# Ledger of designs, part 349: VH-VL binders against q0aze0

Target 1, 268 residues: q0aze0
Amino acid sequence: MKIILVNNRFKENTEKKAQEIAGQLSALNVEVIIDNGLDEPYAGTVDFIMVLGGDGTMLRAARRYGQRAIPVLGVNMGTVGFLSNIEINELAEYLPLILREEYSLEARMMLEVAVFQQQSLLTRVFCLNELLLRSNSPRMLSFALEISGQKLEPYRGDGLIVSTTTGSTAYSLSAGGPIADPQLDAFIVTPVASHIINKRPLVVSPEREISLHLLEEREAIIGIDGQIKMDFGAENRVLIKRAPHPLLMVNLKAKPFFTSIDRSLQRQ

## First folded at step 14 (VH-VL)

Design CC36 (framework fv_inotuzumab)
Fold by ESMFold2-Fast, scan of step 14:
Structure CC36 (fold): chain C 268 residues (1-268), chain A 123 residues (1-123), chain B 112 residues (1-112)
Amino acid sequence: as target 1 above (268 residues)
Amino acid sequence: EVQLVQSGAEVKKPGASVKVSCKASGYTFTDYAIHWVRQAPGQGLEWIGGINTHTGDTYYRRKFQGRVTMTADTSTSTVYMELSSLRSEDTAVYYCARDESYYDYLSGYFDYWGQGTLVTVSS
Amino acid sequence: DVQVTQSPSSLSASVGDRVTITCRSSQSLVYSEGNTYLSWYLHKPGKAPQLLIYDVSTRFSGVPDRFSGSGSGTDFTLTISSLQPEDFATYYCLQATHFPLTFGQGTKVEIK
């Protein structure tokens, strides 16, 4: 068995903890690859991915490995997040179940984001939460949204979010989007500070293609899961569609989404 | 709009502790981590540490570990840095600065800074 | 710790001059997905530091276009294409790829 351990660069002692866990797994004849983000993603065959960190670390793991159909387990090292399943102090208890492959999997849709300049593909990335188009200056954007070949009336405002249902509680929520059951597959399209009164969040089929481009030259960026930023100008176009494979999240114990989000919203 | 306002200058004796505050306004407090950076007289900028205001995670430079404590009060949108066992070498201007966060991810650049707090350690 | 060295430590220049400041790290600053956590700051006595450039080459909102950043891996450059009176200051680079975060020692840009 080969397991990738994905860790966080800023959490104190995360690198040391990853080495300790790797040693424990190696003693059980498990081959361990540590991915601290400094190298290219491990290209070889692996059986399991263990993420040591919070939701941001899980999002990075999903971008690197989510399209390979490999089970991914979130192991929390402090504050409980929405994408972690067990705590680090529970790992020893659940390790025999992991090694015997005695767990369930939850599929979470991902976005495929392709950025073009004219006809040339500049980059293609996958993400679990959202793409954010936003102004990088105090000036509002004017941009076109097209859904499966249907051209909507122009948008004017600070930007737009195209989110998965998993991402409904991230930037989309802050911009006024709905809370969605992450078990559903859908795109949520949420305008950011729209100047046009009747621009509402849209919930659309994940089989749709969504495209965006600027109608006026502005300083804009596109953000992927809050962690990757790319310049976006009038010469650029972005195409968003459902990724070929969902992220396969390991479920070792029940985690109640609705009561967790309800409690979180009441505390904010 | 966005502001980080720090507490006033402090004069402390060697061995004492100092607690500096940084009050945030004009943005969603929990969307940004707050870091602390100091500048001793005639020296450059030195990173001390930071706190993720959403997760509560703290990050301390090893030379300050055990002497520094960073806390956040979300009800007042205020971050505190307490430095104990003060030495004359701790005389510096201390700045707070914000760093866009996304859960446990930190962007790693400081877009807005507090005005600075002079801490003088002398006997 | 990753060492960050700026060159030069100081320079004298006149208004209108092109100024180039370099920042060299002891290890590569490239992180996951090509993210490179290097930023540049302007600092004047009695004032807070100000962000100029982040992620190597992205100009912060409101920063004049005479400021530009470039580089990759271990070698980074801040360029001021035409120095203005308000640009006489000390400049710092910051690496945030490796823990702990480390600043360069600073480059003082003085009136010639």
Scores: ipSAE 0.774, ipTM 0.895, lowest interface PAE 1.2, mean pLDDT 91

Design CC37 (framework fv_inotuzumab)
Fold by ESMFold2-Fast, scan of step 14:
Structure CC37 (fold): chain C 268 residues (1-268), chain A 123 residues (1-123), chain B 112 residues (1-112)
Amino acid sequence: as target 1 above (268 residues)
Amino acid sequence: EVQLVQSGAEVKKPGASVKVSCKASGYTFTDYAIHWVRQAPGQGLEWIGGINTYSGDTYYRRKFQGRVTMTADTSTSTVYMELSSLRSEDTAVYYCARDESYYDYLSGYFDYWGQGTLVTVSS
Amino acid sequence: DVQVTQSPSSLSASVGDRVTITCRSSQSLVYSEGNTYLSWYLHKPGKAPQLLIYDVSTRFSGVPDRFSGSGSGTDFTLTISSLQPEDFATYYCLQATHFPLTFGQGTKVEIK
């Protein structure tokens, strides 16, 4: 068995914990690869991915490995997380179940984001939460939104979010989007601080293709899961569609989404 | 709009502890980690550590491990840095600075800074 | 720890001059998905440092067009195309790809 341990490079204590866990797994004849984000994703065959960290670390793991149809388990190292399933102090209890492959899988849709310059593909990335188009200056953006070939009236404002249902509690929520059941497959399209038009969030089929481009030259960026930033100008176009494979999340114990979000909202 | 306001200057004796505060306003407190950076007289900037205000996770440069403690109070949007066992070489201006976070992810640049707090360690 | 070295340590310049400051890291700063976590700051005595450029080449909101950043891997440059009176200061680069975060030693830009 081969397992990738994904950890957060910004916490020195997670590196020590990752090495400790790797030693324990090696003693059980499990081959371990540690991924702290500094190298390219491991290219070989892997049986399981264990994420040691919070939701941000899980999002990075999903971008790197989510399209390979490999089980991914979130192990919480911090205070709060929607994407983790067990706590680090529970790992020893659940490890035998992991090694015997005695767990269920939950599929979470992902976005495929393709950024073009004219007709040329510049980059193609996947994400679990959202794409954010935002102004990178005090000036508002003017941009075109097209959904499955249907051209909407131009948008004016600070930007737009295209989110999965998993991402409904992230940037989309802060911008006024709905809270969605992560078991649903849908895109949520949420405007960011529209100053001219009273635009509403849209909930659309995951079979739709969404296209964005600027109508005027402005300093703008595309953000992926809050972690990847790319310059976006009037020569660029972005195409968003459902990724070929969902992220396969490991369920070892029940983690109720609705009670978790309810508690989170009462504390904000 | 965005503002980080630090507590006032401190004079301490060697071996004492100092606790500096950094009060945030004008943004969602838990969307940004707060880091601490110091500058000793005639020296450059030195990163001490930071705290993720969403998770409470802390990151300390090993040189300060065991002497520094960072805490966050979300009810007052305030971060504290406590440095113990003070030495004369700890004399410096201490700055807090915010780093855009996304859960446990840190963007790694400091867009807004506090005004600085002079800590003088002398006998 | 990743070491960050700036050059020159100091320079003298006149208003209107083109100024270039270099930042070199002991290891590559390229991270996952090609991102490079390198930022530049302006610092004056008695004032807080101010962000100029992040992610190698992105100007922070409100920063004048005369400031630009470039570079890749281990070699980075901050350029001021036409130095203004308010630009006489010490400049610092910061790497945030490797833990712990490390600043360069600073480059002091002084009046000629």
Scores: ipSAE 0.730, ipTM 0.877, lowest interface PAE 1.3, mean pLDDT 90

Design CC38 (framework fv_inotuzumab)
Fold by ESMFold2-Fast, scan of step 14:
Structure CC38 (fold): chain C 268 residues (1-268), chain A 123 residues (1-123), chain B 112 residues (1-112)
Amino acid sequence: as target 1 above (268 residues)
Amino acid sequence: EVQLVQSGAEVKKPGASVKVSCKASGYTFTDYAIHWVRQAPGQGLEWIGGINTYEGDTYYRRKFQGRVTMTADTSTSTVYMELSSLRSEDTAVYYCARDESYYDYLSGYFDYWGQGTLVTVSS
Amino acid sequence: DVQVTQSPSSLSASVGDRVTITCRSSQSLVYSEGNTYLSWYLHKPGKAPQLLIYDVSTRFSGVPDRFSGSGSGTDFTLTISSLQPEDFATYYCLQATHFPLTFGQGTKVEIK
């Protein structure tokens, strides 16, 4: 059995806990690979992924490993988190169930993002929360949105977010998008500071293809889950689809999504 | 208009503590971590640490661990850095600076800075 | 700790000159998915530092086109294509790939 431990590089306590957990698992004849983000993703076969950290660390794990159909468990390290299932002080209690595969899985849709330069594919990335197109200057963007071949009226504003339902509580929420049940599969398309009246958030089928390109040369950035940034110019086009595989999140104990988000909105 | 406004200059005796504030305005406070950077006379910039304003997580350079404490008050959009057991070599201008955060992820660059607070440690 | 060294420590230049400043790290700054956390700052006495370039080569909003960043791995460069009077300052690079975050020692650009 082989397990990947994904941890946050900035927290010394997280690195120490990863080493401690690796030692405990090794004593049980479980091989452990530690992924702190500095190396390429582990290329070999693995049976399970434990994420030690906050939601940002989970998002990195989802981009690296989410398409491999491997169970992923979020272990909270004492921070605010919506993508973790258990606390670190509960791990010893749940470890026997993990090793016996006595848990349920919750599927969370992911985005497949393909960025083109004219006709050439530059990159293909996967993400759990969203793609953000934004201006990188004081000037607003002018851009085209196409949904499954349907060309919408041009957008003018600071940008656009294309989100999963899991991402509905991230950037999309801040831009005025709806809160979505993460068990639903849908794209949420949320304008950022639109200057055009009635450009509202759209909730569309996850079977649709969404494309974006600039109508005027501007300084713009494409952001993926707030962590990957790419320059985006008029020669670029992005195509967004549902990823081939959902992220398989481990469910060891009940997590009340609606009460958690309700409480979080009062704290922000 | 994004602003980070710091508290005024301080003069302290060796062994005392100093608490510097950094008040944020013009943006959503919890979307940005706040870092502290100092510059001692004749020296370069030195990173001290930072605080994730949403999660409350702190990141301290080992050199300052045990005598630096960073806190955030979301009701006033203010971050505090308290440095204890002050020594003459702590004399420096202390800056706060914001770092776009996404949960526990940090962007790793400081786009807006406070004006600086001179802390002088003398006997 | 990752060491960050700037070259030169100081230089003298005239308005209109092309200025090149180098930043070298003791370890690769490439992170997950090709991200490289290297930024450049301008600092003048009595003022706060100002962001010029982040993620190696992205100009911060409002920063003039004469400033450009390049590099990869361990070697990074800030270029000012045509030095202006307001550009006489000390320049710092910052690496944020490895904890703790570390600044270069600074490069002072002085009037010739």
Scores: ipSAE 0.719, ipTM 0.875, lowest interface PAE 1.4, mean pLDDT 90

Design CC39 (framework fv_inotuzumab)
Fold by ESMFold2-Fast, scan of step 14:
Structure CC39 (fold): chain C 268 residues (1-268), chain A 123 residues (1-123), chain B 112 residues (1-112)
Amino acid sequence: as target 1 above (268 residues)
Amino acid sequence: EVQLVQSGAEVKKPGASVKVSCKASGYTFTDYAIHWVRQAPGQGLEWIGGINTYTGETYYRRKFQGRVTMTADTSTSTVYMELSSLRSEDTAVYYCARDESYYDYLSGYFDYWGQGTLVTVSS
Amino acid sequence: DVQVTQSPSSLSASVGDRVTITCRSSQSLVYSEGNTYLSWYLHKPGKAPQLLIYDVSTRFSGVPDRFSGSGSGTDFTLTISSLQPEDFATYYCLQATHFPLTFGQGTKVEIK
């Protein structure tokens, strides 16, 4: 069995824990690869991915490995997150179940984001939460949104978010989007500080394709899961569709989404 | 709109502790980590550490570990840095600066800074 | 710790000059997905530092287009295409790929 341990580079304690866990797994004849993000993604075959950290670390793991149809377990390091399933102090209890493959999998849709310059593909990335288009200057953006070839009236404002249902509790929520059951597959399209009063969040079939482009030359940025940033100008177009494979999240214990989000919102 | 306002200058004796505050306004407090950076007279900028205001996780440069404590009060949108066992070499202007975060991810650049707090350690 | 070295440590220039400042790291700053956490700051005595460039080459909002950043791996450059009176300052690069975060020692741009 080969397992990738994904950890966060800013925490010395997380790095030490990853090494401790790797030692324990090696003693059980499990081959371990540690991914701290400094090297390219491990290209070989693996059986399981264990993410040591919070939701941000999980999002990085999803971008690197989510399209490979490998089980991914979020192990929280002491802060409650939405994408982790067990706490680090519970790992020893659940490790035998992991090694025997005694767990269920929950599929979470991902976005495929393709960025073009005119008609040339510049890059293609995958993400679990959202794409954010935003202004990188004090000036508002003017941009076009098309959904499966249907051209909407132009948008004016600070930007737009195209989110998965998993991402409904991230940037989309902050911009006024709905909280969505992550078991549903849908795109959520949420305007950011729109100057048009009736621009509302849209919930769109995951079978549709969404495209965005600027209607006037502005400094803008596309953000992916809050972690990857790309310049976006009037010569650029972005196409968003459902990724070929969902992220397969490991479920070892019940984690009630609705009561968790309800408590979280009251603490903010 | 975005502002980080720090507490006023401090004069301390060697061995004392100092606690500097950094009050944030004009943005969602928990969307940004706050780092602390100092500049001693005639020296360059030195990173001390930071706190993720959403998770509460702290990051300290090793040489300050055991002497520095960073805390965040979400109800007042204020971050504190306390430095203990002060030495004359700790005389510096201390800055807070914000770093866009996304859960436990940090962007790693400081877009807005506090005005600075002069801490003088003298016998 | 990853060391960050700036060159030159100081320079004298006139308004309208092209100024180039280099930042070199002891290790590659490339992280996941090609992200490179290098930023540039302007610092004047009595004032807080100001962000100029982040992620190697992205200009921060409101920063004049005479400022540009470039580079990859371990070698990075800040360029001021036509120096203005308000640009006489000390410039710092910051690496945030490796823990702990490390600033360069600074480059002082002085009037000739």
Scores: ipSAE 0.765, ipTM 0.891, lowest interface PAE 1.1, mean pLDDT 91

Design CC4 (framework fv_inotuzumab)
Fold by ESMFold2-Fast, scan of step 14:
Structure CC4 (fold): chain C 268 residues (1-268), chain A 123 residues (1-123), chain B 112 residues (1-112)
Amino acid sequence: as target 1 above (268 residues)
Amino acid sequence: EVQLVQSGAEVKKPGASVKVSCKASGYTFTDYAIHWVRQAPGQGLEWIGGINTYTGDTYYRRKFQGRVTMTADTSTSTVYMELSSLRSEDTAVYYCARDETYYDYLSGYFDYWGQGTLVTVSS
Amino acid sequence: DVQVTQSPSSLSASVGDRVTITCRSSQSLVYSEGNTYLSWYLHKPGKAPQLLIYDVSTRFSGVPDRFSGSGSGTDFTLTISSLQPEDFATYYCLQATHFPLTFGQGTKVEIK
């Protein structure tokens, strides 16, 4: 069995904890590859991915490995979040179940994002939460949104979010989007501070293709899961589709989504 | 208007503790971590640590471990840095600075800074 | 700790000059997906530091276009294309790829 341990760059002692867990797994004849983010993603065959960190670390793992259809388990290292399934102090209890493959999987849709300069593909990335188009200056943006070739009336405002259902509780929620059941496959399109009062969040089929481009030269950025940032100008276009494979999230411990989000929203 | 406003200058004796505050306004407090950076006389900038204001996770440089404590009060949008067992070498201007977060992800750059707090440690 | 060294430690320049400051790290600052956590700050005595450039080459909002950043891996450069009177200051780079975060020792830009 071969397991990738994904950790983050900023948690003090996270690398030490990853090495400790790798030693424990090695003693059980499990081969461990540590992905601390400094090297290229492991290219070989892998049976399981264990993410040591919060939701941000899980999002990085999803971008690197989510398209490989490998089970991914989020192990919380003391950070609040929605994407982890067990706490680090529970790992020893659940490890036998992991090794015997005694767990269920939940499929979470992902976005495929392609950014073009004129007719040339600049980059193609995958993400679990959302793409954010936003102004990088005090000036509002004027931009065009097309959904499966249907051209909507121009948008004017600070930006737009194209989100998965998993991302419905991230930036889209802050911008006034709906909370969506992550078991549903859908795109949620949420305007950011629109100056046109009739612009509402849209929930559209995951089979739709969404494209965005600027109608005026402005300083703008495209953000992917809040972690990857790319300059976006009038010569650029972005195309967003459902990714070919969902992220396969491991369930070892029952976590009812609606009760969890309800508690989070009541917190003060 | 984004502002980080720090508490006023402090004079302490060796062995005492100092608690410096950093009050944030003009943005969503929990969307940014707050880091602390100091500059001793004639020296460069030195990173001390930071706190994720949403999660409460703290990050301390090892030389300050056991002496520094960072806390955040969401109700007042204020971060505190307490440094104990003060030495004359701790005399410095202390700055707070914000770092955009996405859950446990830190952007790793400091876009707005507080005005600084002079802490003088002398017998 | 990752060491960050700036060069030169000080320089003298005149208004209108092109100024180049370098920052070298002891280890690569490239992280996941090509992210490189290197930023540049301007600092004047009695004032708070100000962000100029982040993520190697992205100019912070409101920063004049005479400031630019470049580099990769371990070698990074801040360029001021035409020095202005308000640019006489000490400049710092910061690496945030490796814990703990480390600043360069600073480069003081003085009037000739």
Scores: ipSAE 0.748, ipTM 0.883, lowest interface PAE 1.3, mean pLDDT 90

Design CC40 (framework fv_inotuzumab)
Fold by ESMFold2-Fast, scan of step 14:
Structure CC40 (fold): chain C 268 residues (1-268), chain A 123 residues (1-123), chain B 112 residues (1-112)
Amino acid sequence: as target 1 above (268 residues)
Amino acid sequence: EVQLVQSGAEVKKPGASVKVSCKASGYTFTDYAIHWVRQAPGQGLEWIGGINTYTGNTYYRRKFQGRVTMTADTSTSTVYMELSSLRSEDTAVYYCARDESYYDYLSGYFDYWGQGTLVTVSS
Amino acid sequence: DVQVTQSPSSLSASVGDRVTITCRSSQSLVYSEGNTYLSWYLHKPGKAPQLLIYDVSTRFSGVPDRFSGSGSGTDFTLTISSLQPEDFATYYCLQATHFPLTFGQGTKVEIK
């Protein structure tokens, strides 16, 4: 069995705990690859991915490995998160179930984002939460939104979010979007500080293709899951569609989504 | 609009503790981590640590581990840095600075800074 | 810890000069998906530092076009195309790819 351990660079004990867990798994005859983000994603076959950290670390794992149809388990390192399933102090209890493949999987849709300069593909990335188009200056944006060939009236404002249902509790929520059951497949299109009073969030079929481009020369950025930033100008176009494969999230214990979000919202 | 306002200058004796505050306004407090950076007289900038205001996770440079504690009060949008067992070489201007965060992810650059707090340690 | 070294430690220049400051790290600063966590700051006595450039080459909002950043891997450069009176200051680079975060020692830009 081969497992990838994904950790992050800013949780002080994450690297140390990853090494400790790798040692424990090695003693059980499990081959471990540690992904701390510094190298390219592991190219070989793997059986399981264990994410040590919070939701941001899970999002990085989803971008790197989510399209491979491999089970991904979020292990919380002492903080509450929406994408983790067990706590680090519970890992020893659940290891036998992981090794025997005694767990269920939740499929979470992902976005495929393709950025073009004129007709040339610049980059193609996958993400679990959202794409954010935003101004990188005090000036508002003017941009065109097209949904499956249908050209909408121009948008004016600070930006736009195209989110999965998993991402409904992230940037989209902050911008006034709805909370969506992550078991549903849908795009949520949420304006950011629109200067047009009747622009509302849209909930559209995950089979739709969404296209964005600027109508005026502006300094703008495309953000992916809050972690990747790309310059976006009037010569650029972005195409967003449903990714070929969902992220397969491991469920070892019940973690009711609605109870978790309700508690989070009462605190914030 | 965006402001980080720090508490006033402190004079402490060796062995004492100091607690410096950094009050944030003009943005959503939990969307940004707060880091602490100091500059001793005639020296460069030195990163001390930071706190993720959303997760509560703290990150301390090893040389300050055991002497520094960072806390965040979401109800007042204020971050505190407490440094104990003060030495004369802790005399410095201490700055708080914000770092855009996304859950446990940190962007790693400091876009707005507090005005600084002079901490003098002398006997 | 990843070491960050700036060059030169100080320089003298006149208004209108092109100024180049370099920042070298002991390890590559490239992270997941090509992210490179290197930023540049301007610091004047009695004032807080201010962000100029982040993610190697992105100018912060309101920063004049004369400031530009470039580089990759371990070698990074801040360029001021035409030095202005308000630009006489100490400049710092910061790496945030590797924990702990590390500043360069600073480059002082003085009036000639």
Scores: ipSAE 0.781, ipTM 0.896, lowest interface PAE 1.1, mean pLDDT 91

Design CC41 (framework fv_inotuzumab)
Fold by ESMFold2-Fast, scan of step 14:
Structure CC41 (fold): chain C 268 residues (1-268), chain A 123 residues (1-123), chain B 112 residues (1-112)
Amino acid sequence: as target 1 above (268 residues)
Amino acid sequence: EVQLVQSGAEVKKPGASVKVSCKASGYTFTDYAIHWVRQAPGQGLEWIGGINTYTGDPYYRRKFQGRVTMTADTSTSTVYMELSSLRSEDTAVYYCARDESYYDYLSGYFDYWGQGTLVTVSS
Amino acid sequence: DVQVTQSPSSLSASVGDRVTITCRSSQSLVYSEGNTYLSWYLHKPGKAPQLLIYDVSTRFSGVPDRFSGSGSGTDFTLTISSLQPEDFATYYCLQATHFPLTFGQGTKVEIK
């Protein structure tokens, strides 16, 4: 059995804990690869991915490994998040179930984001939460949105979010988007500070393709899961569609989504 | 308007502790980590550590481990840095600075800075 | 610790000059997805440092076009295409790929 441990680059405690867990697993004849984000993603075959960190560390693991159809377990190292399933002090209790492959899997849709310059593909990335198009200057953006070849009226404002249902509680929520059941597959398209009256969030089929491009020269950035930033100019176009594979999240412990989000919203 | 406002200058004796505050306003406090950077007279900038305001997790440079404590009070949007067992070499201007975060992810650059707090350690 | 070295440590220049400052790290600053956590700051006596460039080459909001950043891996450059009076200052690079975060020692740009 081969397991990847994904940890946060800034936590000394996570590095020490990753080494401790690696030692425990090695004693059980499990091969361990540690991914702190500095190296290229491990290219070989692996059986399981364990994420030691919060939701941000989980998002990085999803971008690197989510398309491989490998079980991914979020192990929280402190603050309870939406994407973790168990706490670090519970790991010893659940480790036998992990090694015997006695767990259920929850599929979460992902986005495939392709960025073009003219007709040339510049990059293709996958993400679990969202793509954010935003202005990088005090000037608002003017941009075009197309959904499955249908051209909408131009947008003017600070930007736009294209989110998965998992991402409905991230940037999209802050921008006024709906809270979505993560068991649903859908794109949520949420305007950021639109200057056009009645530009509302859209919930569209995951079979649709969404494209964006600027109508005027502006300083703009595309953000992926809040972690990857790319310059976006009038010569660029982005195409967003459902990724080929969902992220397979390990469910060892019941985590009711609706009671968790309800409690979170009451605290905010 | 984004502002980070720090507490006033301090004069301490060797062996004492100092606690510097950094009050944030004009943005969502938990969307940004706060780091601390100092500059001793005639020297360059030195990173001390930071705190993720969303997770509550502090990060300390090993040189200061055991002497520094960083805490965040979300109710007042204030971060504190306490440095103990002060030495003359700790005389410096101490800055807080914000770092855009996304959950436990840190962007790793400091877009807005506090005005600085002079800490003088003398006999 | 990852060492960050700036060159030169100081330089003298006139208004209108092209100024180039380099920052070299002892290890690659590339994170697994091509992200490179290197930023540049301007610092004047009696004032807080201010961000100029982040993620190697992205200019911070409100920063004049004369400032540009470039580089990859271990070698990075800040360029000021036409030095202005307000640009006489000390410049610092910061690496945030490796823990602990480390600043370069600074480059002082002085009037000729």
Scores: ipSAE 0.712, ipTM 0.873, lowest interface PAE 1.4, mean pLDDT 90

